# VHH binders against Profilin-1 (pfn-1), part 73

Target 1, 132 residues: Profilin-1 (pfn-1), of Caenorhabditis elegans (q9xw16)
Amino acid sequence: MSGWNAYIDTMTAAAPSIKRCAIVGAADGSVWARTEADNVFKASEEELKTFVALFNDVTQVPAKGADIEGVHYVVPRTEESLIFGKKENTGFFAVKTKSAVLIAVYEGPNEVAAQVRKAVESMQTYLNNAGY

## First folded at step 12 (VHH)

Design vc5 (from va19 with S106T; framework vhh_4orz_3)
Fold by ESMFold2-Fast, scan of step 12:
Structure vc5 (fold): chain B 132 residues (1-132), chain A 123 residues (1-123)
Amino acid sequence: as target 1 above (132 residues)
Amino acid sequence: EVQLVESGGGLVQAGGSLRLFCAASGFTFSDYSMAWLRQAPGKRREWVALISYAGDYDYADSVKDRFTISRDNAKNTVSLQMNSLKPEDTAIYFCAAETSFDEGDTTYEYDYWGQGTQVTVSS
């Protein structure tokens, strides 16, 4: 987890509307880093293991949705390395790299959702280039 | 021209049922997630139900187990079956559409809105 918190800090600085986020292992959902204290990311180990397995076949996800922190999100669209979900004024973006899945839960209007996606995709590119 | 046209609203007694329809035209309906929202007099607009293009759905807690959202892609229609209606369900009901297939469109904002249909539940 040492050092991985710097990536959490970078994403939240780039997109302040991220309320909670985490970097987890792509194979097992193990937490590498997460937001803490008032913004603690609360997903259980079992939930994260289930969530990262969605990237094994993203085409099935819009029919079933996705659960994060015990909250069900409708998933309107997936790409091979991107799942995003919507629920009223909240949502998430999740992206897969070679070794990790980044999950960012946000709150706010359209403009901040676009910023959140950009922050998550920028970090995805960085981690892939770093061999993760 | 993109249009969403609601129908099926009206006056009903508490405990009754209504079915709302939303007919869509001017866009590829099957690519869009569809939602129902409502606004009661003197209150803020609230989300009621959402259905993805692939059929996953969710409901506000206040209507869960009483309302059912469904879609018919062959007819470009989304519907809301409302059972066990309560006076608190009195509101103007709006149909809304959004797509997530445009790479720039990653939002909770609805691309298109209907004009709304009035639902009044009396005791």
Scores: ipSAE 0.365, ipTM 0.645, lowest interface PAE 1.9, mean pLDDT 84

Design vc50 (from va19 with T99P; framework vhh_4orz_3)
Fold by ESMFold2-Fast, scan of step 12:
Structure vc50 (fold): chain B 132 residues (1-132), chain A 123 residues (1-123)
Amino acid sequence: as target 1 above (132 residues)
Amino acid sequence: EVQLVESGGGLVQAGGSLRLFCAASGFTFSDYSMAWLRQAPGKRREWVALISYAGDYDYADSVKDRFTISRDNAKNTVSLQMNSLKPEDTAIYFCAAEPSFDEGDSTYEYDYWGQGTQVTVSS
């Protein structure tokens, strides 16, 4: 949607290791904004619907992992509003706000993950405070 | 004292099998995800396999269908069954531990590492 791409741009500028990113509806996984062109976020509608439903009970996620863009990630860590996935030199952070789920897929060694989490959590805080 | 101790390495011919073990002590093993990484001479350390504290697992493409990771929480052990070994699998194999919880440290590097065990696969 119009305007939501500015938040994608803010996150990717804050953490350049983010390769693909999306903001989706928490209720249905509908895409509000995503990275495009060479960095297009490729998750299907079915996959996103399944993914956002993981936030209904994050305690079940580490037992089964999470799938994003057809790639399976082991989930070593969750919090009430956060899912961290990991695979080789890639991973993701996903955080839930009142109305949205922010998903950032990054590439690089583990030392870049903290910067990606910080970028995603900063946006989560902003959107929650804005009522989203 | 926190320790991860690898064992089971050795010399084997191509096509053979080895089983590696990693014995953990000094922390709550069942709260940690466990990984195997390897480093060949003159190369970077590379990820081989990961198993979450809850049992989901994954493998690097280079070892998929040949290696199997498993854990035994009662014995605080993670193991790696290596079948159909190739000369390219020759490396020092390390186990590493990553917490399932966030204790205020935003670091996503492994908390604990073993010293490694040598695996040599002859042609």
Scores: ipSAE 0.637, ipTM 0.814, lowest interface PAE 1.0, mean pLDDT 88

Design vc51 (from va19 with T99V; framework vhh_4orz_3)
Fold by ESMFold2-Fast, scan of step 12:
Structure vc51 (fold): chain B 132 residues (1-132), chain A 123 residues (1-123)
Amino acid sequence: as target 1 above (132 residues)
Amino acid sequence: EVQLVESGGGLVQAGGSLRLFCAASGFTFSDYSMAWLRQAPGKRREWVALISYAGDYDYADSVKDRFTISRDNAKNTVSLQMNSLKPEDTAIYFCAAEVSFDEGDSTYEYDYWGQGTQVTVSS
């Protein structure tokens, strides 16, 4: 009975432009929860392991970008616990908590990106305060 | 004040090449990702290419393998080398700098748009 899926549902309700989402372990990229059915998050375990390792040194990420679901994203900028990427009319936001990484892939123009960022950062704050 | 000025457009025959330049001023160029977008007659503006401040880049499928984006942080310029031009590449080409989330709840948007530079590809 995954309580973790409830957090994904909260983020997608707050930002409907989020098309696929996952919560994974910060240490290994193991999936704790992901969107399912028609909007299933399709990243492989090996891809997620590589992705979460980017948070070990975010300053290197804009030089090489990031891959999610087999799609390469240019990373315009990073913050200590935030990586985001852009590709045409799509993008992602990923935030690290104490023990998890939240990844949200969205579709839409830049105007929706701020709503998506707000949704994932709100969840990041909540989970950090809850000890995750 | 932020300013982006495009140049290098013109008339060229199909199969030809052009190099576009964008000169940036009024902001710390080396901290920003830069993009090229275009607007063809009677169509919506579409993204063409993007380059991070650290040099990673990507292209729209329609121009992949024909166009090359590059930047020179010492000169505050971004350029677009366009090869194997087709009539369908005819458009006004715009340079844009993406707004960072450095502070506050700012919408993630392109910071500034110049008037663009016209590219016309004939026959």
Scores: ipSAE 0.478, ipTM 0.727, lowest interface PAE 1.5, mean pLDDT 84

Design vc52 (from va19 with T99I; framework vhh_4orz_3)
Fold by ESMFold2-Fast, scan of step 12:
Structure vc52 (fold): chain B 132 residues (1-132), chain A 123 residues (1-123)
Amino acid sequence: as target 1 above (132 residues)
Amino acid sequence: EVQLVESGGGLVQAGGSLRLFCAASGFTFSDYSMAWLRQAPGKRREWVALISYAGDYDYADSVKDRFTISRDNAKNTVSLQMNSLKPEDTAIYFCAAEISFDEGDSTYEYDYWGQGTQVTVSS
């Protein structure tokens, strides 16, 4: 829990518009680390299990959208290992590594989305190179 | 040449209805998610509705249950049915498009914008 929290801290420092985030197991959605207290990431274990399964075929996601923390997001764009969701002035980026899924929920205008994507993608690259 | 052209705006009384259309040309419409945004005088642009290339959709809380977004890929159009209009809905309404399938513009801004259509709701 504490070791993985350093990666949460790195992402939020790189993109302060990230309001809540988590690192979860790609196979089962088990939480490895998440933001807590006033910024607690509120997704249930059942929701996370369903969410990580979306990465089995991201091309199907835009037809149904995605649910995180009980909130439905339209997914306007996917890439092979990335799901991007939008709702008003909020959104999320989720990326899959070899063994993890990183989820970052952010608030702000479209210009902050680019910095959030960069922070999450940089961490994705780092973890993949580290064998995770 | 890429174009998004809005139509259907006008003046209407509170409680009335309008239907906005956005006609797209110059790109493969079916590969794009489409959005409606609005800007009232002296205010920032506000997101109103979004529909994915595959048809999932959502609305801003301020318009939920009153507005309906739809798309017709055969006609390259997205539309916004606006019911129970309020004076607070007065704004210029814009349609916008973003690509759904490639790595796109890394800024995550909309790729294409219309010029807007004025909607005025009188009390």
Scores: ipSAE 0.445, ipTM 0.715, lowest interface PAE 1.8, mean pLDDT 87

Design vc53 (from va19 with T99G; framework vhh_4orz_3)
Fold by ESMFold2-Fast, scan of step 12:
Structure vc53 (fold): chain B 132 residues (1-132), chain A 123 residues (1-123)
Amino acid sequence: as target 1 above (132 residues)
Amino acid sequence: EVQLVESGGGLVQAGGSLRLFCAASGFTFSDYSMAWLRQAPGKRREWVALISYAGDYDYADSVKDRFTISRDNAKNTVSLQMNSLKPEDTAIYFCAAEGSFDEGDSTYEYDYWGQGTQVTVSS
């Protein structure tokens, strides 16, 4: 495979509660890969550019929250290179690598969030080790 | 050591109001996001409202425009103002504190829970 779609498939296989996900450029939010068809990740280019800029100062994010696919998420806390958001029985995890931001939107209670975080952080580690 | 203590529950007529309080002790309250959840008779526990440590907030669709969550970091208290109460709001209401995952392999759950306070809305 010459594309980034294999990494999308790896994440969704590892955590079936991931409803939609994407890999985007850390500098500009340009889409490298995303879920397609019935699970298409629908964030606009403008929204993704705004979203990746949040990693410039994650300490400001809990005050304003984060918007993905036109949905506002409360951000309970941030960690170095990680933003997670919550809304009812949905949420997201976003992690920054050297060159990319991985975003996974999931559905389910807090118990399924652990699987999603693990899948996203495993991919973050892999990509960082690969130089991305 | 860690305590979350809810108060303010009670019996109210449909259309009435109640204000719930959750007093926190034994942890650094200002570092935690706070949530209200409820469990109605015969149903699963459901999320009601969430407020981050920095003040951003959100509500379940069923309570939006009727309930207001707020926090007072000086008093280590989170509050839920409930207006226009309906019989379907009858439940035990719990406050919970939400930090972050310690590691990727951790089971994700709320870090701390209160014992709950009963809210009964009569038809």
Scores: ipSAE 0.381, ipTM 0.668, lowest interface PAE 2.1, mean pLDDT 85

Design vc54 (from va19 with T99R; framework vhh_4orz_3)
Fold by ESMFold2-Fast, scan of step 12:
Structure vc54 (fold): chain B 132 residues (1-132), chain A 123 residues (1-123)
Amino acid sequence: as target 1 above (132 residues)
Amino acid sequence: EVQLVESGGGLVQAGGSLRLFCAASGFTFSDYSMAWLRQAPGKRREWVALISYAGDYDYADSVKDRFTISRDNAKNTVSLQMNSLKPEDTAIYFCAAERSFDEGDSTYEYDYWGQGTQVTVSS
């Protein structure tokens, strides 16, 4: 098992509403680690390449939304290194570090989104400080 | 004073149409995503439709292909066109402005809500 899976486990333990997540390369969307088995993160390599390219100009993302695992999400707002999407009772947070993008898909009402955001932002800070 | 005021609700026959409007004032409308939610008698509030400040949109599966959300930033309005109405669409419909990225605020709840407008669909 890769050491990167430990970071996924840390995020999912911190925010139980995270159903699926992944850590991917910022340049190409290559998967470094993802949830597997019953909660497999099932985005294709092609989809992830398209998704990470959204960070090249996040200001355009709210006009077109974002697709993850074949599901279209409306993106209400972006920050320079953060995209979040929403659909019914599900959503995602994605944050960019120096060399990675962290993607967490969650289920639950808006109240649980706070835990998910904290989990991915904490990991973003950790990885940036570690040089990633 | 921040206000969201819904209008356009009423009684219609099954198969009919209604157009709901939400007039916003007291905040920078063009900076907010807008949502429609509904609450049927004895049930929890459910999400119906969402439109970003830049115009991308999505719908709950139960209303997809029947409802259309749109916004007019010049008039500070969001609207919901409801076609092919069914008795199960009977609910109070709420307009809400969506909070997303406030520094120091991690709750991610809707910032502002209207009082709602009643939609009743008879068989």
Scores: ipSAE 0.444, ipTM 0.717, lowest interface PAE 1.8, mean pLDDT 85

Design vc57 (from vc55 with L98I; framework vhh_4orz_3)
Fold by ESMFold2-Fast, scan of step 12:
Structure vc57 (fold): chain B 132 residues (1-132), chain A 123 residues (1-123)
Amino acid sequence: as target 1 above (132 residues)
Amino acid sequence: EVQLVESGGGLVQAGGSLRLFCAASGFTFSDYSMAWLRQAPGKRREWVALISYAGDYDYADSVKDRFTISRDNAKNTVSLQMNSLKPEDTAIYFCAAIDSFDEGDSTYEYDYWGQGTQVTVSS
C-alpha cells in the first residue's frame, strides 16, 4: 500500500495507458514493487535478472530483442539508460537509475508511447535525485 | 531532405501476392528501425511489421506467416512481401522510420513517414 508501491501508483496515474509495471533492483532484478491483482506484472526473478543485465550494453539489445513476462519484444531504440520495446499494439519502456530499473508495459497506439515515456523518465529523475 | 517513398501497391485478387518497397533517402538508413503500418477506410492506423536496425523483427498476429519484412541496407530499402492476401488486407500501407540512437527529447513516435501506397484485395 505504501513505500515503493506509491511510485507505481504515481506512474500509472500519470500515464493511464500503462497496463503493468515494476521497479526492480539494477544489480539482480529483485522486485521492489509491481502492479498486482487485475494488472499483475508476471515476470519471474530469473527473467528479470536476465533483463536488467541488458543495461550492461544496450547497443547489443536491438539485435536480439528483449523478453518480459515471457513475451518477446523487438527493440527499435536504445539510449544509455533506456530500452524501448514494441510488439503489435503493445510496448514497454525500461529505464535504469543508480540502483533500480523501472519497467512499464503499455497498450495502445504509438501516440500513447510519448506519455508513457514521460511518466517513466519523470520517475527515473525523481529516484536518481533521491539517491536510487 | 528526408524522404520515404513507397511502391508496389495495386489491385490483386484474394489469394494473390504483392511486394511493397520503401526507398529511403536523406538519413543514415542503417541507423533506423523500419516499420509498415496500414489504414483501412474509416479505421485508425494499425501496426503490421517492424524490423530493427540490427535485424530482429516481428509481425501483427493478423499477418503472421503470410507477410515477410526485410531490409537491404546497401540499397536503403525495406520491403514487405505479402502472400495469401485477403479482402481484410485492403488498406493504405505506410512505411515509417524510428531513429535507433536519438538521445533527444523524443516522443518515441515514428520519426519519418511515407505518403502511403494503396493495396486493394478483391474477393
Scores: ipSAE 0.436, ipTM 0.710, lowest interface PAE 1.7, mean pLDDT 87

Design vc59 (from vc55 with Y108F; framework vhh_4orz_3)
Fold by ESMFold2-Fast, scan of step 12:
Structure vc59 (fold): chain B 132 residues (1-132), chain A 123 residues (1-123)
Amino acid sequence: as target 1 above (132 residues)
Amino acid sequence: EVQLVESGGGLVQAGGSLRLFCAASGFTFSDYSMAWLRQAPGKRREWVALISYAGDYDYADSVKDRFTISRDNAKNTVSLQMNSLKPEDTAIYFCAALDSFDEGDSTFEYDYWGQGTQVTVSS
């Protein structure tokens, strides 16, 4: 697997309800890989820099929510390395690794959220074990 | 002994207003994010509004600027103020609770549901 796009492909294959996703640097929000074309992940690097900074203290996030691709999400739950956002028929999971933040925006009913979370957490585990 | 009990539904003319209440008991209300969903005849249940345990909130585009969600943790109540009601708002309105601190829960579905309150908007 050369290049970070292979990890994007792995996540979207594991959870088809993922509409858009990205792997970004945990320190600065720089994009390492993202979905493109009809599923292009549209967040600016300025928005992503703000977003990855949320992991500095996830306990503050539910009071303000989170913005991805110019869309505001209510955050009903956080864990030390996970932020879960919810809006209408869409939502997101974001997880932090040693060096990266993975963001997956999904569409569908709440029943698909568990599959999306599993895909994102499996990749989080894999990247942590690979030193990222 | 967990209960979510909705009230405030009824018949109203288009352009009118209603305020729905959801009284919660049997769990630590302040640890839960609260939602309102609705189901019209022959339609799937749709999300209307969500308020986190910490107070951030959002609305479905169809009700934005017309509906207001709020919560009162001292009274274990979430409410939905509905203004400028339309016939298309006719539905059974459900209160739902999502545990914001259950790290073991991988489903991310609502943990508790009320039985609903009927809202009918006449043309």
Scores: ipSAE 0.647, ipTM 0.829, lowest interface PAE 1.0, mean pLDDT 89

Design vc6 (from va19 with S106K; framework vhh_4orz_3)
Fold by ESMFold2-Fast, scan of step 12:
Structure vc6 (fold): chain B 132 residues (1-132), chain A 123 residues (1-123)
Amino acid sequence: as target 1 above (132 residues)
Amino acid sequence: EVQLVESGGGLVQAGGSLRLFCAASGFTFSDYSMAWLRQAPGKRREWVALISYAGDYDYADSVKDRFTISRDNAKNTVSLQMNSLKPEDTAIYFCAAETSFDEGDKTYEYDYWGQGTQVTVSS
């Protein structure tokens, strides 16, 4: 769909600690939009297909973790539509909507994680209300 | 009452080994991810290792292949095996526990902390 890059811009403006992010199809991990240039989100479609399948049973994720851009993250906890991972000074939040998965990779201490979660959850709510 | 109590620290020569233990009480240990962090004199606290409640784990690049984190849920203990110790590993080592990011005003920091145990590696 057209205009998806505007949502990437909105999320990165709301949480400046987001280094890279993407909006992908929930069914297949197909990329709808992603950060570009120096902040290009580098995950392959094959990796993203594996990643979005984690939302089929989030309760199994903390035992195996999650891989994004070839980087392994420990997943401390999950919620029905939320997976988050931690690695040293980086982490991610991923949320599922009706049709999409939003993935935001951030850098910084745990104090900035709440801002990143708020940004992706706000977008999740907006897209669900828009029918996505 | 919630407590995390570290033990196993001490003085060791470069190239030596130490095993740190953290005994947890007063909360449901098996629902918590456990971490080791360290703070060297005059430096900020840095993350060393993390293990999820379900057993997946990761390490800081500086300690990878030298340190091993493990947990024993039956004994409410998390451990850090430290091999091939270097002078730059000298620090106070802290055990920390983290379970939740879903309460309203939490900052996503660790819920519980130990008091730390001193590790000194002589050159």
Scores: ipSAE 0.569, ipTM 0.773, lowest interface PAE 1.2, mean pLDDT 87

Design vc60 (from va19 with Y108F; framework vhh_4orz_3)
Fold by ESMFold2-Fast, scan of step 12:
Structure vc60 (fold): chain B 132 residues (1-132), chain A 123 residues (1-123)
Amino acid sequence: as target 1 above (132 residues)
Amino acid sequence: EVQLVESGGGLVQAGGSLRLFCAASGFTFSDYSMAWLRQAPGKRREWVALISYAGDYDYADSVKDRFTISRDNAKNTVSLQMNSLKPEDTAIYFCAAETSFDEGDSTFEYDYWGQGTQVTVSS
């Protein structure tokens, strides 16, 4: 998506258990970049608009959960700019920067979750420092 | 001392109902998500239901619309209402507790497990 694809590549290289991911606008959920082809991130524009709005008050999220790609995830806890969910052998991490939300959906046992979180948080730090 | 104690298991005929309870002690129950998992003879453990500390919940497809998970933070209990039971629901049912963060790591593994309670559904 016009230069933003390099950040997708960086995250997936850092955590191979990431199956699908996207970088979307924090204000409206517009897609800036996403994984494509065999690993296409399938969330609709309507779903992404709803999802990024969760960051307006993350304290409400554990009571309602979060939906990504038509899949409902229980959210065990949230941090200021981090939402994560789990469902059997799948899960996601999402972090908010000044202008973007990074979403990574992973598959695998709980042992891979730490690596995925680290990859997403590293990119969050980078983009915040770059003014995004 | 941390303890999870399951109760409510037993023998029931197909189409019947059971309610399982899990009583928790020795940790701050309200900070933990609670799960039910089951294991049939010769099978791997499978996840059945999960409820967050704030009450959102989800179910395995095999039990969806038949089972209901709930929690009572004042009593430190989580329960599983099992309706329309089938012979394939026969298993030992385990209560498990998990935190999202355990002393700085993010393994998301279950921190505490109960001993399990036997559920047997006859045809």
Scores: ipSAE 0.469, ipTM 0.705, lowest interface PAE 1.5, mean pLDDT 86

Design vc61 (from va19 with E109D; framework vhh_4orz_3)
Fold by ESMFold2-Fast, scan of step 12:
Structure vc61 (fold): chain B 132 residues (1-132), chain A 123 residues (1-123)
Amino acid sequence: as target 1 above (132 residues)
Amino acid sequence: EVQLVESGGGLVQAGGSLRLFCAASGFTFSDYSMAWLRQAPGKRREWVALISYAGDYDYADSVKDRFTISRDNAKNTVSLQMNSLKPEDTAIYFCAAETSFDEGDSTYDYDYWGQGTQVTVSS
């Protein structure tokens, strides 16, 4: 858990608006690492299993939205390996690698969203290149 | 030219209803998510409701169960049905549109905004 937690720290340092984030297994949603303490990522095992399955066909996601930490997000945009969710002054980016899904929940105005996306995409690229 | 034009605002007594409309032109409406936001005097703009290009929707907690967002792609309109109105709902209501397409350098903000329509709820 601790080895993967260094990547959580890297993402939150790159985009301070990330409130909570996690790295989970793409096949089953198992948590590899997550933010802790005051910013603990609280998604249930059932929710994460459902969430990672969304990447099997992201084109269906905008019609249904996505749930993270018991919160429903409308999904305005997807790409083959990316889901963007939005609710009030919060949002998330989730990106899929070969073996993992990175989920970053952020708080702040829309202007911070681009920085959050860059942080998760940089990590996505790194992990894909590392064979994950 | 891209335009979003709101209508349906007005004065109503607490407990009453209003229906707001937003007519869109100049872009492919069906490719855009549509939102309603509001701004009361002296306060920050706040999100009220969002409907994706594919039909999923959500509401701010303050309006949930009272407001209903819907869209009509054949008419290029989004509407907001407002029931059980409260004095706290008094604000200028704006519609906004954001693209369904994503790019690495894209903003994740609304691409187009209307000028707003005034809603005043008296006690």
Scores: ipSAE 0.647, ipTM 0.823, lowest interface PAE 1.0, mean pLDDT 89

Design vc62 (from va19 with E109T; framework vhh_4orz_3)
Fold by ESMFold2-Fast, scan of step 12:
Structure vc62 (fold): chain B 132 residues (1-132), chain A 123 residues (1-123)
Amino acid sequence: as target 1 above (132 residues)
Amino acid sequence: EVQLVESGGGLVQAGGSLRLFCAASGFTFSDYSMAWLRQAPGKRREWVALISYAGDYDYADSVKDRFTISRDNAKNTVSLQMNSLKPEDTAIYFCAAETSFDEGDSTYTYDYWGQGTQVTVSS
């Protein structure tokens, strides 16, 4: 529904370097909202189910990396409820809330990564406070 | 202080192989991602390969399927096996330690101390 799309719009407005993003269920990877049209987030239901399961033990992720939209990312570090991946001038940030996982794929140099991380973490805080 | 010392470069014929080594000291090697970058004459420095502290890796498209990055945490070394070398691989190859995100700065960058090792591929 449109309600969750408003949060997608908020994140992309806060960090214009976000190329594609989605909000998915933490338990099953079901899509609640995602960018559409020319910036459609293309991850399959099975890929997302696999991805959200990474949050069950983030300490194992740097050994195998993470796949988003069929693209493999090296994960240099994880933090509690945060996974980020890097590939040349692209990358992603993913954060887990009580009920959701927010995923933002961005393009640009390392300097824009900080802005993307702040946008995703701000939304994580908002959703946790809202009971999600 | 971080110190990285590259070795293994040299002159080889097209189609040949070289193995580069990087010996690291001055930091907890096992906690850092390591990268190889190269700079050809008259060109900007470009990324070649990356390996996480836990062993996952990635390559630039230009070297994928020809180069293999590996690390040995017990010896504090990262290596780059270069096969099927082409004249276009001619460059100075640098080893770099990729610092993780600094919470205060919210960025990560390479901390360079390697002087590089010359690789020259003749046709």
Scores: ipSAE 0.397, ipTM 0.674, lowest interface PAE 1.9, mean pLDDT 84

Design vc63 (from va19 with Y110F; framework vhh_4orz_3)
Fold by ESMFold2-Fast, scan of step 12:
Structure vc63 (fold): chain B 132 residues (1-132), chain A 123 residues (1-123)
Amino acid sequence: as target 1 above (132 residues)
Amino acid sequence: EVQLVESGGGLVQAGGSLRLFCAASGFTFSDYSMAWLRQAPGKRREWVALISYAGDYDYADSVKDRFTISRDNAKNTVSLQMNSLKPEDTAIYFCAAETSFDEGDSTYEFDYWGQGTQVTVSS
């Protein structure tokens, strides 16, 4: 239900450089919550299914990159539960929890990237502790 | 001890071509993503092209379809082929390297930079 929108609000408040974000199911990419209106997250069901499947083997991602909202990102680095994508003066961080994937697309210089990562990792920790 | 050394810059007429090279030493080149950035007089550095350690690549919209980035891990070199050059491409071109390993230091900036090579495109 709409309760998941509160987590979107928490992340965007913690890192104002987040332009768009979403919380999706880890198994199927189903959208649980996303930014709306002026900052609507525009990813298709097909794209999100493909994206969450990247977490099955993150070591293969830097060779192919990742696509979010029809935009291709080069992936310079990954961790087991984190994918970092980069394109010009924009990028994304995606983190996997037990049952969800959090995706945050941001705009700005590299100092805002650290803030965005901290925001999504804080939420990742919270959701994992809550059993998600 | 770590070095990135750019070469291949120069003066060229609009519509011409140049090929830039970046020779890397002092680190394990194949573990790093490589980028080309440029800085025109009075402007901030802007990203031009990026190639991951594993070979995926992308370009800034302003150079897409005109520039080609490539890497040669055997020679520790990244190259930028620049075709259909325009006066607005005039800038100092920098090579930069970013590690593929995330060790939790929270930096997303490039680890190493070259000193740059000047490209001047006349009309």
Scores: ipSAE 0.615, ipTM 0.803, lowest interface PAE 1.1, mean pLDDT 88

